# VH-VL binders against Large ribosomal subunit protein uL10m (mRpL10), part 13

Target 1, 224 residues: Large ribosomal subunit protein uL10m (mRpL10), of Drosophila melanogaster (Fruit fly) (q9vpl3)
Amino acid sequence: RGKINIQRPKAPHYERARVVAVTQPKYPELPKAKSCFKTRAERTQQQQENPYNEIIAREVRNWLDHSRLVAFFHLSSITADDIFRVRVQLHKQNLHLKSYGSKIIEQAVKNTRYEAIVPLFHSNHCIVFSPDPEKTAALLRIVRRVPQMVLLGGIVEETMLSRNQLVAYAQMPGLHAVQAQLVQTLSQAPGHLIQQLQAHQNSFVQVLDVHAKNQMNEETPKST

## First folded at step 10 (VH-VL)

Design gc59 (from gc3 with light chain V53K S54T K55N)
Fold by OpenDDE, fold request of step 12:
Structure gc59 (fold): chain C 224 residues (1-224), chain A 119 residues (1-119), chain B 111 residues (1-111)
Amino acid sequence: as target 1 above (224 residues)
Amino acid sequence: QVELVQSGAEVKKPGESLKISCKGSGYSFTEYWIGWVRQAPGKGLEWMGIIDPSDSYTRYSPSFQGQVTISADKSISTAYLQWSSLKASDTAMYYCARQWDYSFPLDYWGQGTLVTVSS
Amino acid sequence: DIALTQPASVSGSPGQSITISCTGTSSDVGSFNYVSWYQQHPGKAPKLMIYDKTNRPSGVSNRFSGSKSGNTASLTISGLQAEDEADYYCSSYDSSSTWVVFGGGTKLTVL
């Protein structure tokens, strides 16, 4: 009974060798230079997988699903007192002002019908939710007087509207769904919204690139 | 048709008070705001401020804060720009324009009011 | 505070296409999101030509178009005509400073 030389295993039968060769997991060459330093992007991605973020994302989805009116705003530097006052005014009208991180929003709307809103969140932003689309005029009346809040667009009766369309909608009397559709149709081509969204995306990407570059430059040790 | 009609040209001396007007027509006057823009001779456009005629909510550019007063009378669909004491440097063309809010464009303009302040 | 920079002058021949640039410098990326363009003929009031970067009001010729890339907005006039000779101003709302800003204006000459 020939001693199985464990140190020099006999070459497998040609068929087995073929199978082994074909089934050898082509391990993608681990890019060698994965610098031990997780890129900020990777860290951010890992942070995105935080259970806490999932909870918040779920909350955002719930708000979106139960709201017939959603408005998106850019929010510039505003005092806590001022934003609180605005929140109170909105709340009196059953309008709910919320602020979420852009990453949270992205996570929340990923693979949903709301995914198209992601490009709007390129900077500091806030969202107003309402179960009542008839409150659109009231909403706009309040937020117009907040110089730090800039209307970006909204969703009314599951229809995404540009800022101009939202204003037009608020000025129209009648059936909410019909109004939204009419405004959408009458307003220059969905292409404009897309273009605006794309413009925001491009701007966002540029900002991110600049930020990434700046971070890379800071991490480059001055080899003195 | 939306139209803004401004008061006529004014010739004043330094130290005098002045109030010019802008009357809106062809739309609901209280649904839109009125902005004022200054243009000095041979110079560019300068945003001065804005008013909501519905309740006379007003905001000014820092350069014009305390220098002018913007007001409105919604009963006659008219906005006003006034000076308590004119200076020679106030010599300019003044335009009123319709604006829905701060971030929306000035979509309709008045014909302008020329104000000349000379000794 | 946002500052809008335009070239002082641009010229073109009839039938040509010209572009006027407007560069915004702001620390707030959101402050330069909505750019408007105004045309002003000598002795006349400004007229809105483009709003929200790319939109044309009713009655404005399709020869006028707007675009934005990064911090630079552009007004393009195709098929230049003698009547296009005017001053052009870009404008934007600075939400950080909370006022409307105009560019310095560009004089367009049709040769």
Scores: ipSAE 0.865, ipTM 0.940, lowest interface PAE 0.6, mean pLDDT 87
Fold by ESMFold2, fold request of step 12:
Structure gc59 (fold): chain C 224 residues (1-224), chain A 119 residues (1-119), chain B 111 residues (1-111)
Amino acid sequence: as target 1 above (224 residues)
Amino acid sequence: QVELVQSGAEVKKPGESLKISCKGSGYSFTEYWIGWVRQAPGKGLEWMGIIDPSDSYTRYSPSFQGQVTISADKSISTAYLQWSSLKASDTAMYYCARQWDYSFPLDYWGQGTLVTVSS
Amino acid sequence: DIALTQPASVSGSPGQSITISCTGTSSDVGSFNYVSWYQQHPGKAPKLMIYDKTNRPSGVSNRFSGSKSGNTASLTISGLQAEDEADYYCSSYDSSSTWVVFGGGTKLTVL
């Protein structure tokens, strides 16, 4: 009888906090005093486009434009404590865990080469952004211990990669020039790489096998 | 060339202990997990659990939690499956296989170790 | 939690195409979108034939193809050959229950 949770059928508090994170992400550029000026726009929102959606969409565009590494995950039910621990681990590596509504993602990527990522956000999801593609291995090492996060794919150096290609990229210890060549080769592929490359991963694996062979033939001990 | 080589077949009595091995070569052993898969005679495949050899992180399927111990010695690129007290129902073929994480396939398999537990 | 259901057996004649189904009990809780298929000959270890629903590892014949529609994944073998006679298992990850699941297996007989 001591249950005072009026939120059934509503989501619990951690789901409400997730919705807040989607609709009001961290704005390192916008002070809270600035957001107070938007209160009047909220009252007249019936007449015009939701201004919070545009602000959040601009944030997503900014992350996409300045992140050389982006990774997409399906997220099944997970406790707030567990996801917080993951976020902290990632943050220490300059890896930034975010979640956004599919409407906001659609708005953010409209008329860009990244429109193909929109279907990934029709289920529970999260995204990790980083300016450093060399953090791909660190990212994968952290999230592989999180059973509730399932890797869907990613973007490296503005090239969309399948999840298998992202793992292969993280494992390439070869010359920097070989890694850069791989990303350039993939950037010549058509859009919708995440959807399409899962169907054609054999070709990508064969290209990576050639690159790995070339690295071994050069006998460079400073491979990463 | 990725290869997983398992220890030889075992014939044991109920109540005895047993430790079988899986040695990996041709790749960085600590970069991938080792999973164990059971196949009872005439039956299908059952995932038992995994180990990350880099730090011995382990997880077990609920059906096998407390029934076996998975361990590894990364210095010799070897994973182990161990019983403290065998039962007749432990009679099966046991495979080790390589796996990146839970959602990725078991891409390379050992040849299997037949364990027979009979009086 | 998820269960993967396969037919107990299928059969076909040399040169024909056959399809083996793998049906999940619920849509997209866990990782059923990433289905793998394994071939096992008698007395041998399983071999990965298809991963991530449709992808073929290097060295696997293009006669093997995978697909998925809704809760059902399918392995299709075209140009059936005697050496294709084996057991076939599908597998997926149940991220809600946090362990790997195999289907019950399908015995393929080449007549």
Scores: ipSAE 0.684, ipTM 0.850, lowest interface PAE 1.3, mean pLDDT 78
Fold by ESMFold2, look of step 12:
Structure gc59 (fold): chain C 224 residues (1-224), chain A 119 residues (1-119), chain B 111 residues (1-111)
Amino acid sequence: as target 1 above (224 residues)
Amino acid sequence: QVELVQSGAEVKKPGESLKISCKGSGYSFTEYWIGWVRQAPGKGLEWMGIIDPSDSYTRYSPSFQGQVTISADKSISTAYLQWSSLKASDTAMYYCARQWDYSFPLDYWGQGTLVTVSS
Amino acid sequence: DIALTQPASVSGSPGQSITISCTGTSSDVGSFNYVSWYQQHPGKAPKLMIYDKTNRPSGVSNRFSGSKSGNTASLTISGLQAEDEADYYCSSYDSSSTWVVFGGGTKLTVL
């Protein structure tokens, strides 16, 4: 599958928005953008009525594929004015606040390595996407001033991080230089580790998936 | 090597003012918040509020809003808790602690400042 | 506002295992997923023992473990030792009322 997935080109926001607009009526899109302020039940009901759920799931997949930073938050009751101010602050930093129903998220990540994130969306939530992992510190500084948003964890450079790991990542000196060195070092992993992966591929992948699910599944105890 | 060092014990009379301090070292002081926690004699812990030293953003528990002032001077890596007029009920141990944000743990604590207010 | 209820006291003999409970209301269960535990010896500052339900900071003995089931978090201390005698507090963030909350504390006595 090569290195294209690791160095996924940043999709211009306007081009992604155009694709969605062409395949989706504009007026339904406007209600979707406002759904972050609705209750979970209201958003779920609206999603059931929307004939474009599969198009929205593709939008989420596109965001996931083209975002080198994704952060997940629990969202408690918040005024429309407050969340709008947060969205504007984030947007100025190329950070894109979105909310989608759990069924749409499940559909979007089906058959991907990100299926482990689905349990995070059983409660009221929101997601922040960005092509710029360098913006992790800016994201956290903005959101920690929002008492109603609780950091659950994230994805940076296609690696799932716990909320504590995400904070540690944001504090690393020379983020761009360290990130490049980490990716380069990982791609040149020792041959002994590569041989172990080749020999135990399914077991190792399952261990990583369980670890990622445990970190992402902070809202409920894992029972299976 | 993260350390929070608080000012010494205080004995005061009702109506007097008081300002106690908490100096942080061993980390980037403006990267984390400082929270204040009260413990009345023989009682449990109560979160009073926080300050982000980078710009003095503050938030108070409702029980302490208007009763105390939290401030900071980032140039000397110091946070403050201040009363304009002490009451006997302010007698307690006061801790500062480091916190990333509201939902993160209080990972490093100061040694505490005992404030005694008596006639 | 969420309240965190702890037993007032627990006791155990050296070498035994004990568990201290911390029960919150069901509101805002997402915030309760990030429970922390603090140990406080008499006259000393609290010390973080467990964070994010199950994680131990560096330097905390593996005799201390945390867990959560439903709306109850638990701190388990195995192989009780005399120095474990202290007060223990749970804490969580109540994002619906937007405050940090402590439990009332549990006095552990090692018999």
Scores: ipSAE 0.686, ipTM 0.857, lowest interface PAE 1.4, mean pLDDT 78
Fold by OpenDDE, fold request of step 12:
Structure gc59 (fold): chain C 224 residues (1-224), chain A 119 residues (1-119), chain B 111 residues (1-111)
Amino acid sequence: as target 1 above (224 residues)
Amino acid sequence: QVELVQSGAEVKKPGESLKISCKGSGYSFTEYWIGWVRQAPGKGLEWMGIIDPSDSYTRYSPSFQGQVTISADKSISTAYLQWSSLKASDTAMYYCARQWDYSFPLDYWGQGTLVTVSS
Amino acid sequence: DIALTQPASVSGSPGQSITISCTGTSSDVGSFNYVSWYQQHPGKAPKLMIYDKTNRPSGVSNRFSGSKSGNTASLTISGLQAEDEADYYCSSYDSSSTWVVFGGGTKLTVL
């Protein structure tokens, strides 16, 4: 009985190979890892009052309540790989990128101080959360390089800011620098005031001197 | 005051190379991006592309991808637009403009550089 | 891809109010969120007049105003003056296509 070569089994007869090939169960392609960023259509279908939505809404609220920096973005179609890269970059800066359905956001912010953000969520969107408002500049630096992300606005220190205001905020000198500038400005104010007051006095004295000289010249009788 | 000053008008022949410049002043040059806009004679405005001068990050519109090169030298606050081989169809006014990012407006414009390509 | 459509020309008399429309057609409803308007006089560089639909840069006359309803943005010029005669371009960023789009431009004539 010839030793069955277990290392290189003889290829089955052509007919058998064909039957095996045809009878091989076609396993459905493993669902491509659905991007954590669901399309608008996918988000709208899930909006039945599901206990699950309440849980997510609470999560959103928790993020809002514990964040000192919140930025809102419109998000166009983006690849999972690209969004992952962005997420990693943001995470390195302690910035957290999240995506929620519009209805969930509405539910989350209903009857809260955040209710004013609801109009921003009319399309596909994402949100970045941070506990540190000083990371605004870092955030903007990163997201500017993502053409599919459009800045809509944000919340900094519980204040709603437009996109332009957010950019302006990021360009401002740090609190300490602003304080230093303020102190410098305040320290110069008294000196300037004193100079102005002295200048006026000196001007008056000069005018009076000229007047006095003119009067003296008029009183000198032409000695015939 | 924010100002963008572009290089002077150019007259070239087809096949020649060209590099025009845009110098920014009155602001931090690396905090804003520079966009380029083409306007053919008697035609509308066309966005060509954009550059972040801080690290020379660049993107082009599809129509201009591979047709031009946008670059910058942040040390002298200058952005560049260049052609390796000019065509007659490149005859146009070219504007540089300050732009914070893709979705922000072109808020300050250069005076434009007229490029004429004729045989 | 977003396309911005403007009327080719608009005319008005001095002192009148005129409106220039810009209609965006896009598959992505969110792509037409921020509209800018530029004024260009003959032989001059464009000037930003309105940004983010309604905002005016410093130095721009309050006679210029912007609005948006649905897929149509509008530039309104009140108290029309001779100096307002120019070409006007609307612009928007298409985040789906990832480039800036300009309208075809509108020639404003002051009669």
Scores: ipSAE 0.869, ipTM 0.943, lowest interface PAE 0.6, mean pLDDT 88

Design gc59 (from gc3 with light chain V53K S54T K55N)
Fold by OpenDDE, look of step 11:
Structure gc59 (fold): chain C 224 residues (1-224), chain A 119 residues (1-119), chain B 111 residues (1-111)
Amino acid sequence: as target 1 above (224 residues)
Amino acid sequence: QVELVQSGAEVKKPGESLKISCKGSGYSFTEYWIGWVRQAPGKGLEWMGIIDPSDSYTRYSPSFQGQVTISADKSISTAYLQWSSLKASDTAMYYCARQWDYSFPLDYWGQGTLVTVSS
Amino acid sequence: DIALTQPASVSGSPGQSITISCTGTSSDVGSFNYVSWYQQHPGKAPKLMIYDKTNRPSGVSNRFSGSKSGNTASLTISGLQAEDEADYYCSSYDSSSTWVVFGGGTKLTVL
């Protein structure tokens, strides 16, 4: 009984090779792991039909109300695996990474002190919540290494901070409240934060408009 | 005051190895990252890559991936850029700069290191 | 990948205001949100002049200002001085590609 050379199996006879090739179960391409983050289109469609939107909105509100640290991130194209890894790392620090649709966020923060965050959610975004403002440094340490997550700003001790202020806050020694106040005082040329937030909003809206226009232009059949 | 001091100008031949340095001072060296930027003679700025000195986490621009190695020694607050084999096309000014993360600006720059590679 | 386009050169007379544009082309809406401007004099290292579109570092003259509209960022220099003659580079982080991109640079000549 000839030793089956396991290292270099002889190519099967041409006919057998054909049969094997034809009988090889075409395993459906594993559905490309749908990024846990549904496409904007999918999210929008789900939001329209989901009777649970109110429940989710309440959840978001609860997170906002019970968090002393909230950080907002732009999320670029990222794999589900990468998001999962980041989530695990954050979770170990009692940091909670969440992603919500823009409509849900709007509903959740409508007529609340958080209404100002709505413009941040025109694109793919994620939010990190924590009950502990002292975790700001830990949060930033983790997310800095996620190049697809871009820090936009945050809320610390009920104070809205720009991304630069948040970084500064994380670097400051001492009582969180004092740090937040100091950073706010130092940065409050009142007009600049609003301008930055508005500038980001306007930029996002403009990009969305451009994208929408480009999509409309692609859908206009060239009437020959 | 935040300062980055780079090693002196280098004149090398093709095929030679080179390691240039960037020493940071005036801040916590491990709290900020160090980016490297290339500027060929008469050309613009090119971002090469970045390192987190705290644990030597590195990332490269695609154009420089595999072409150079970025490293750091946090004990002496120094970042390095090295070539295993220099090319004539590597002739350029090389800058190190402090950068908090990818999306933050290069806020403090070294004086630059001129590398000349000629046969 | 984001590409940043700058004019090759701009000129102005002392006391005038000049604007340098930086136009970004990216498929990712978030990629052109944090624009920085650098000044580089001949034989010198670049200096950060503007970050995050509009912010000015300490020590930078208030004659320098940044703005952004759509996909175009602008650096405005008011009250142009001879010392402003330099190369200016815009920069942005591309979150899709995950690297920093520089514009081609603009040579500013003060006449």
Scores: ipSAE 0.844, ipTM 0.927, lowest interface PAE 0.6, mean pLDDT 86
Fold by ESMFold2, fold request of step 12:
Structure gc59 (fold): chain C 224 residues (1-224), chain A 119 residues (1-119), chain B 111 residues (1-111)
Amino acid sequence: as target 1 above (224 residues)
Amino acid sequence: QVELVQSGAEVKKPGESLKISCKGSGYSFTEYWIGWVRQAPGKGLEWMGIIDPSDSYTRYSPSFQGQVTISADKSISTAYLQWSSLKASDTAMYYCARQWDYSFPLDYWGQGTLVTVSS
Amino acid sequence: DIALTQPASVSGSPGQSITISCTGTSSDVGSFNYVSWYQQHPGKAPKLMIYDKTNRPSGVSNRFSGSKSGNTASLTISGLQAEDEADYYCSSYDSSSTWVVFGGGTKLTVL
């Protein structure tokens, strides 16, 4: 019983990467000790790897640009069947579960307002993208049942939210729901309309206040 | 105002069954989970498990799996913790608390239910 | 099964600043980015004092602050008062083992 019987995610195994590195073509060396040759070969390996990272980083940027909802999760050890089931459940709601390396994320958000998310990805993780911010409640209902996924935070309508703020966002009535209630009210007596508009106005102001507060907090780091 | 009100203290003998309750008010009961926490006399806090009252999804700590049953009746905004056969080692204070999910804090707590199991 | 280590006791005089530590066996995001602190007076239910490492719930005095460095979370009480005498527990979710853990608790004595 207890924590000692639970597997932890293993560190990446780099032995194969090292074998590939030593088999790379040797470049002409500058006049210098062999230490310099090893350094140049390693620089060439890093430079050669960057083009693949940039292609994948462009995919991440494309997801970020087309997604009005982005949620970040820490992911612990989970069976392939379980994660596939979660991916299918999410996909039915137009929620797209992805995973990328931390270096890829760093490249993707470089020189953007989202640079602050990079520390979230130093360990096992996954990201959920969606064009539909109204799917936040559905997202949270699905992932709450997945013990291996821990909500870290998200981006809604280009605003970074903490995990607590994301939950609060999911609990608020949507603008469409407020507009629909206004339409229903217009079929009623004028006095009742005034009371319902006042109630919806307060709800809408509360959503705006949360958004404004989140914007100010996330846009005032030492470096932006 | 979020409030969790638990049933009163219980004095039982080993082998008896028991069901204690936790009634939530001041919030949408089915939007949050209810967690149960045990505190043996003079000891620390132990998380026992949770329930989502909306559909009775439950999850237990390994230390309590098979030892207790967590249930809920959402129509009366009440969660339950029950034993089919009490042991003397079940003597403890039992708290319910509200929790969004596993990783979120226990933000509101019931007053506790003291369960005493003795011959 | 407890992986969060707290000192058994801490003492301080009124007006002092004291710190209670909580050290885990893992520094991954699931273990220590979302540490909570609870205060428990004798005979009372625990009360949430700090969540997500540094956040205070509404109604908690600003004398209480939380921080984290590496595998260690800390609860700091500034301007110590007699009513701060209580037991303090840290808590975290271990997503690798998939359950909530509490520290063993720290008894704070105000001299």
Scores: ipSAE 0.633, ipTM 0.829, lowest interface PAE 1.6, mean pLDDT 78
Fold by ESMFold2, look of step 11:
Structure gc59 (fold): chain C 224 residues (1-224), chain A 119 residues (1-119), chain B 111 residues (1-111)
Amino acid sequence: as target 1 above (224 residues)
Amino acid sequence: QVELVQSGAEVKKPGESLKISCKGSGYSFTEYWIGWVRQAPGKGLEWMGIIDPSDSYTRYSPSFQGQVTISADKSISTAYLQWSSLKASDTAMYYCARQWDYSFPLDYWGQGTLVTVSS
Amino acid sequence: DIALTQPASVSGSPGQSITISCTGTSSDVGSFNYVSWYQQHPGKAPKLMIYDKTNRPSGVSNRFSGSKSGNTASLTISGLQAEDEADYYCSSYDSSSTWVVFGGGTKLTVL
């Protein structure tokens, strides 16, 4: 369970062309009689032992290295149409929904700070990657409408977060939101100015403190 | 502080309509869902459904689909539970509670609204 | 669909520890199914005591702890006090059936 197939992207990518080319030249030419009698289990095992798995593991590693936001979900039974609609909604927000086999994830994170995530992939799952950690709130708004997706946790700015920490992170105002609220506060009655500025300063300091604590105390790949 | 305040107890007859309310304060009302929970006299808790007040997205337990209507008015931070035609079996305590999504806890609860339906 | 089975009642003496169980009967109450515990005193609304199997909300006494083993979640109350006498409910979300489920409740009596 947890088998992941590489999907063709809409836009041409160097990585897509490379994966396709490597996979096809390596296919062994089997006798027709032998290949006709293979069970689905045997075909799955052979596919998992093909060099294609190593290429997919590199793709997973590249996603992890270039994503400032990673979120992990358990995925229960869901129609292909429903998951496709979710993928489209997420893609509009620069959020990339992927699924990979548990063996591929294990290969991808071996000897890395992310090795602790392997147990999350014991059953059916999906992962959302994004370069934009500010999209955490948008991610959670979309997936909370998907009853079949259960948030397990995530990685934000190379810090592992529990699902509750991820929700708390999403609720914190960003620097741009604090700047915009400061402008709005200055346009209000004078009696509110000090209280509004102090509240936003405290929230901003708290965000920085949580980020610094998670990075320092929990060693960046194991924030839970 | 986060607080959910419900409307007062109701005594009704079968066939009458009813709308009870749940007003949230101390948090951004549209950031969280409101769930409704029934507790019949001497019985346990039953999840009825939820609403996302931001756009009125609703979901019902199969046991309550078509029996009640859940709604919200985000401009006054209030969620509602409605019956178009009450039955004696609707006699129960009704709670509203705050929830992030389906898999998260009901972290803050209203005080409850006792609904009594009798002839 | 998931069903959550709790004992109808448990009892204990002041100062003792007691455990209330919550067992999934129709499916696995595994790591990805999150369990919450609620305390309800007579005539009062339920109160969240434990979430995500083991986590305690701010303001809940550290005498309350949660755990999970296999298909069973447990609420443990140490240093039992008279004020702990109440009904206790577990709750979980069944993502395959897409709704929230409560256990039948457990009445705790402090002797």
Scores: ipSAE 0.680, ipTM 0.848, lowest interface PAE 1.4, mean pLDDT 78
Fold by OpenDDE, look of step 12:
Structure gc59 (fold): chain C 224 residues (1-224), chain A 119 residues (1-119), chain B 111 residues (1-111)
Amino acid sequence: as target 1 above (224 residues)
Amino acid sequence: QVELVQSGAEVKKPGESLKISCKGSGYSFTEYWIGWVRQAPGKGLEWMGIIDPSDSYTRYSPSFQGQVTISADKSISTAYLQWSSLKASDTAMYYCARQWDYSFPLDYWGQGTLVTVSS
Amino acid sequence: DIALTQPASVSGSPGQSITISCTGTSSDVGSFNYVSWYQQHPGKAPKLMIYDKTNRPSGVSNRFSGSKSGNTASLTISGLQAEDEADYYCSSYDSSSTWVVFGGGTKLTVL
């Protein structure tokens, strides 16, 4: 009784082997899960000049042209839910959070005054747009609470600002506040000037009075 | 001038509670955050966490999460670092520093508070 | 998590230029963008010397300069002086891990 070698089963008959070879389900090799990041980079590279990209590029340009405040952020390991929450918070302040591909940004700003922003978009990024530059402080207050959102810089009133400059800008009193302070200061200045002028005049009159009194005392003849 | 002044050196026993302070001056205390940094004897700097004094928003490094509590009293421009139960391993110099947000540098530092925990 | 590696020690003679390196190992290219350097004298608090790779705070000597190439940040001290003898730490914010990381520190000795 030949010990069935379970470790080396006899090769099936040629015909059976053929049938088994043909009937073996060729499971498609599960595409090696290219890290979501590589797939996005590859997808961004394969984005052929799609008419759709031109449309989006135009949209980006429109946002840039109509925004008085633009801020650029790096995004790192942020969830969709977190982004959504931030978006909602920003929206309440009339701040618009948008995300575009680097190629789209390049296309959008090519041969424009915004071309200098291209180097900021080497990684995952988002842009916040606002028609109101006074919202800079509000914007920064919100995004500071999002550790995955890193400020890169911005554009305020058509001026490109570094991240440090943007923070400094946000800390400045609003133009109206400064103007109000200036007006207040200027309004107080005349009063002080008048007081100083009057003080000098009064002092002069006092000196004259003393002089006059002294002269009168000298003219009183010593009645012997 | 921006200045952070910390409370004095502390000598404690294991199991005791401790709260050290950091008082800021020369700037708007609520506009900047306060970070805490630990330095064990002869060792490097370790970032512990950060607080926004405006509303006491706090975040910790994973190594210090649950080990310490960071708090602030904006009315007196003071930040705090506290332990509920000290360990010998907590022996270190502790620094507070001003930081605008996570990605900005620690630009002004306190003088440090030495905490010694010994049996 | 980003790790910052510094040499344990560097030495130089007065008047020389020395460079301290800080190498970041991160999977995220964006995690090593804002490098700061701190000087710490024995028994003293750290002092910010360089921020955002190349920027120098007011009051810091122009002998201190920062640079970055690839994943390596460098602090250069020109015209080395005895007072420069201290520990130097690099730091960076890691946006992926969401905390600040320090290097191991470099002891600078002025010979």
Scores: ipSAE 0.836, ipTM 0.917, lowest interface PAE 0.7, mean pLDDT 87

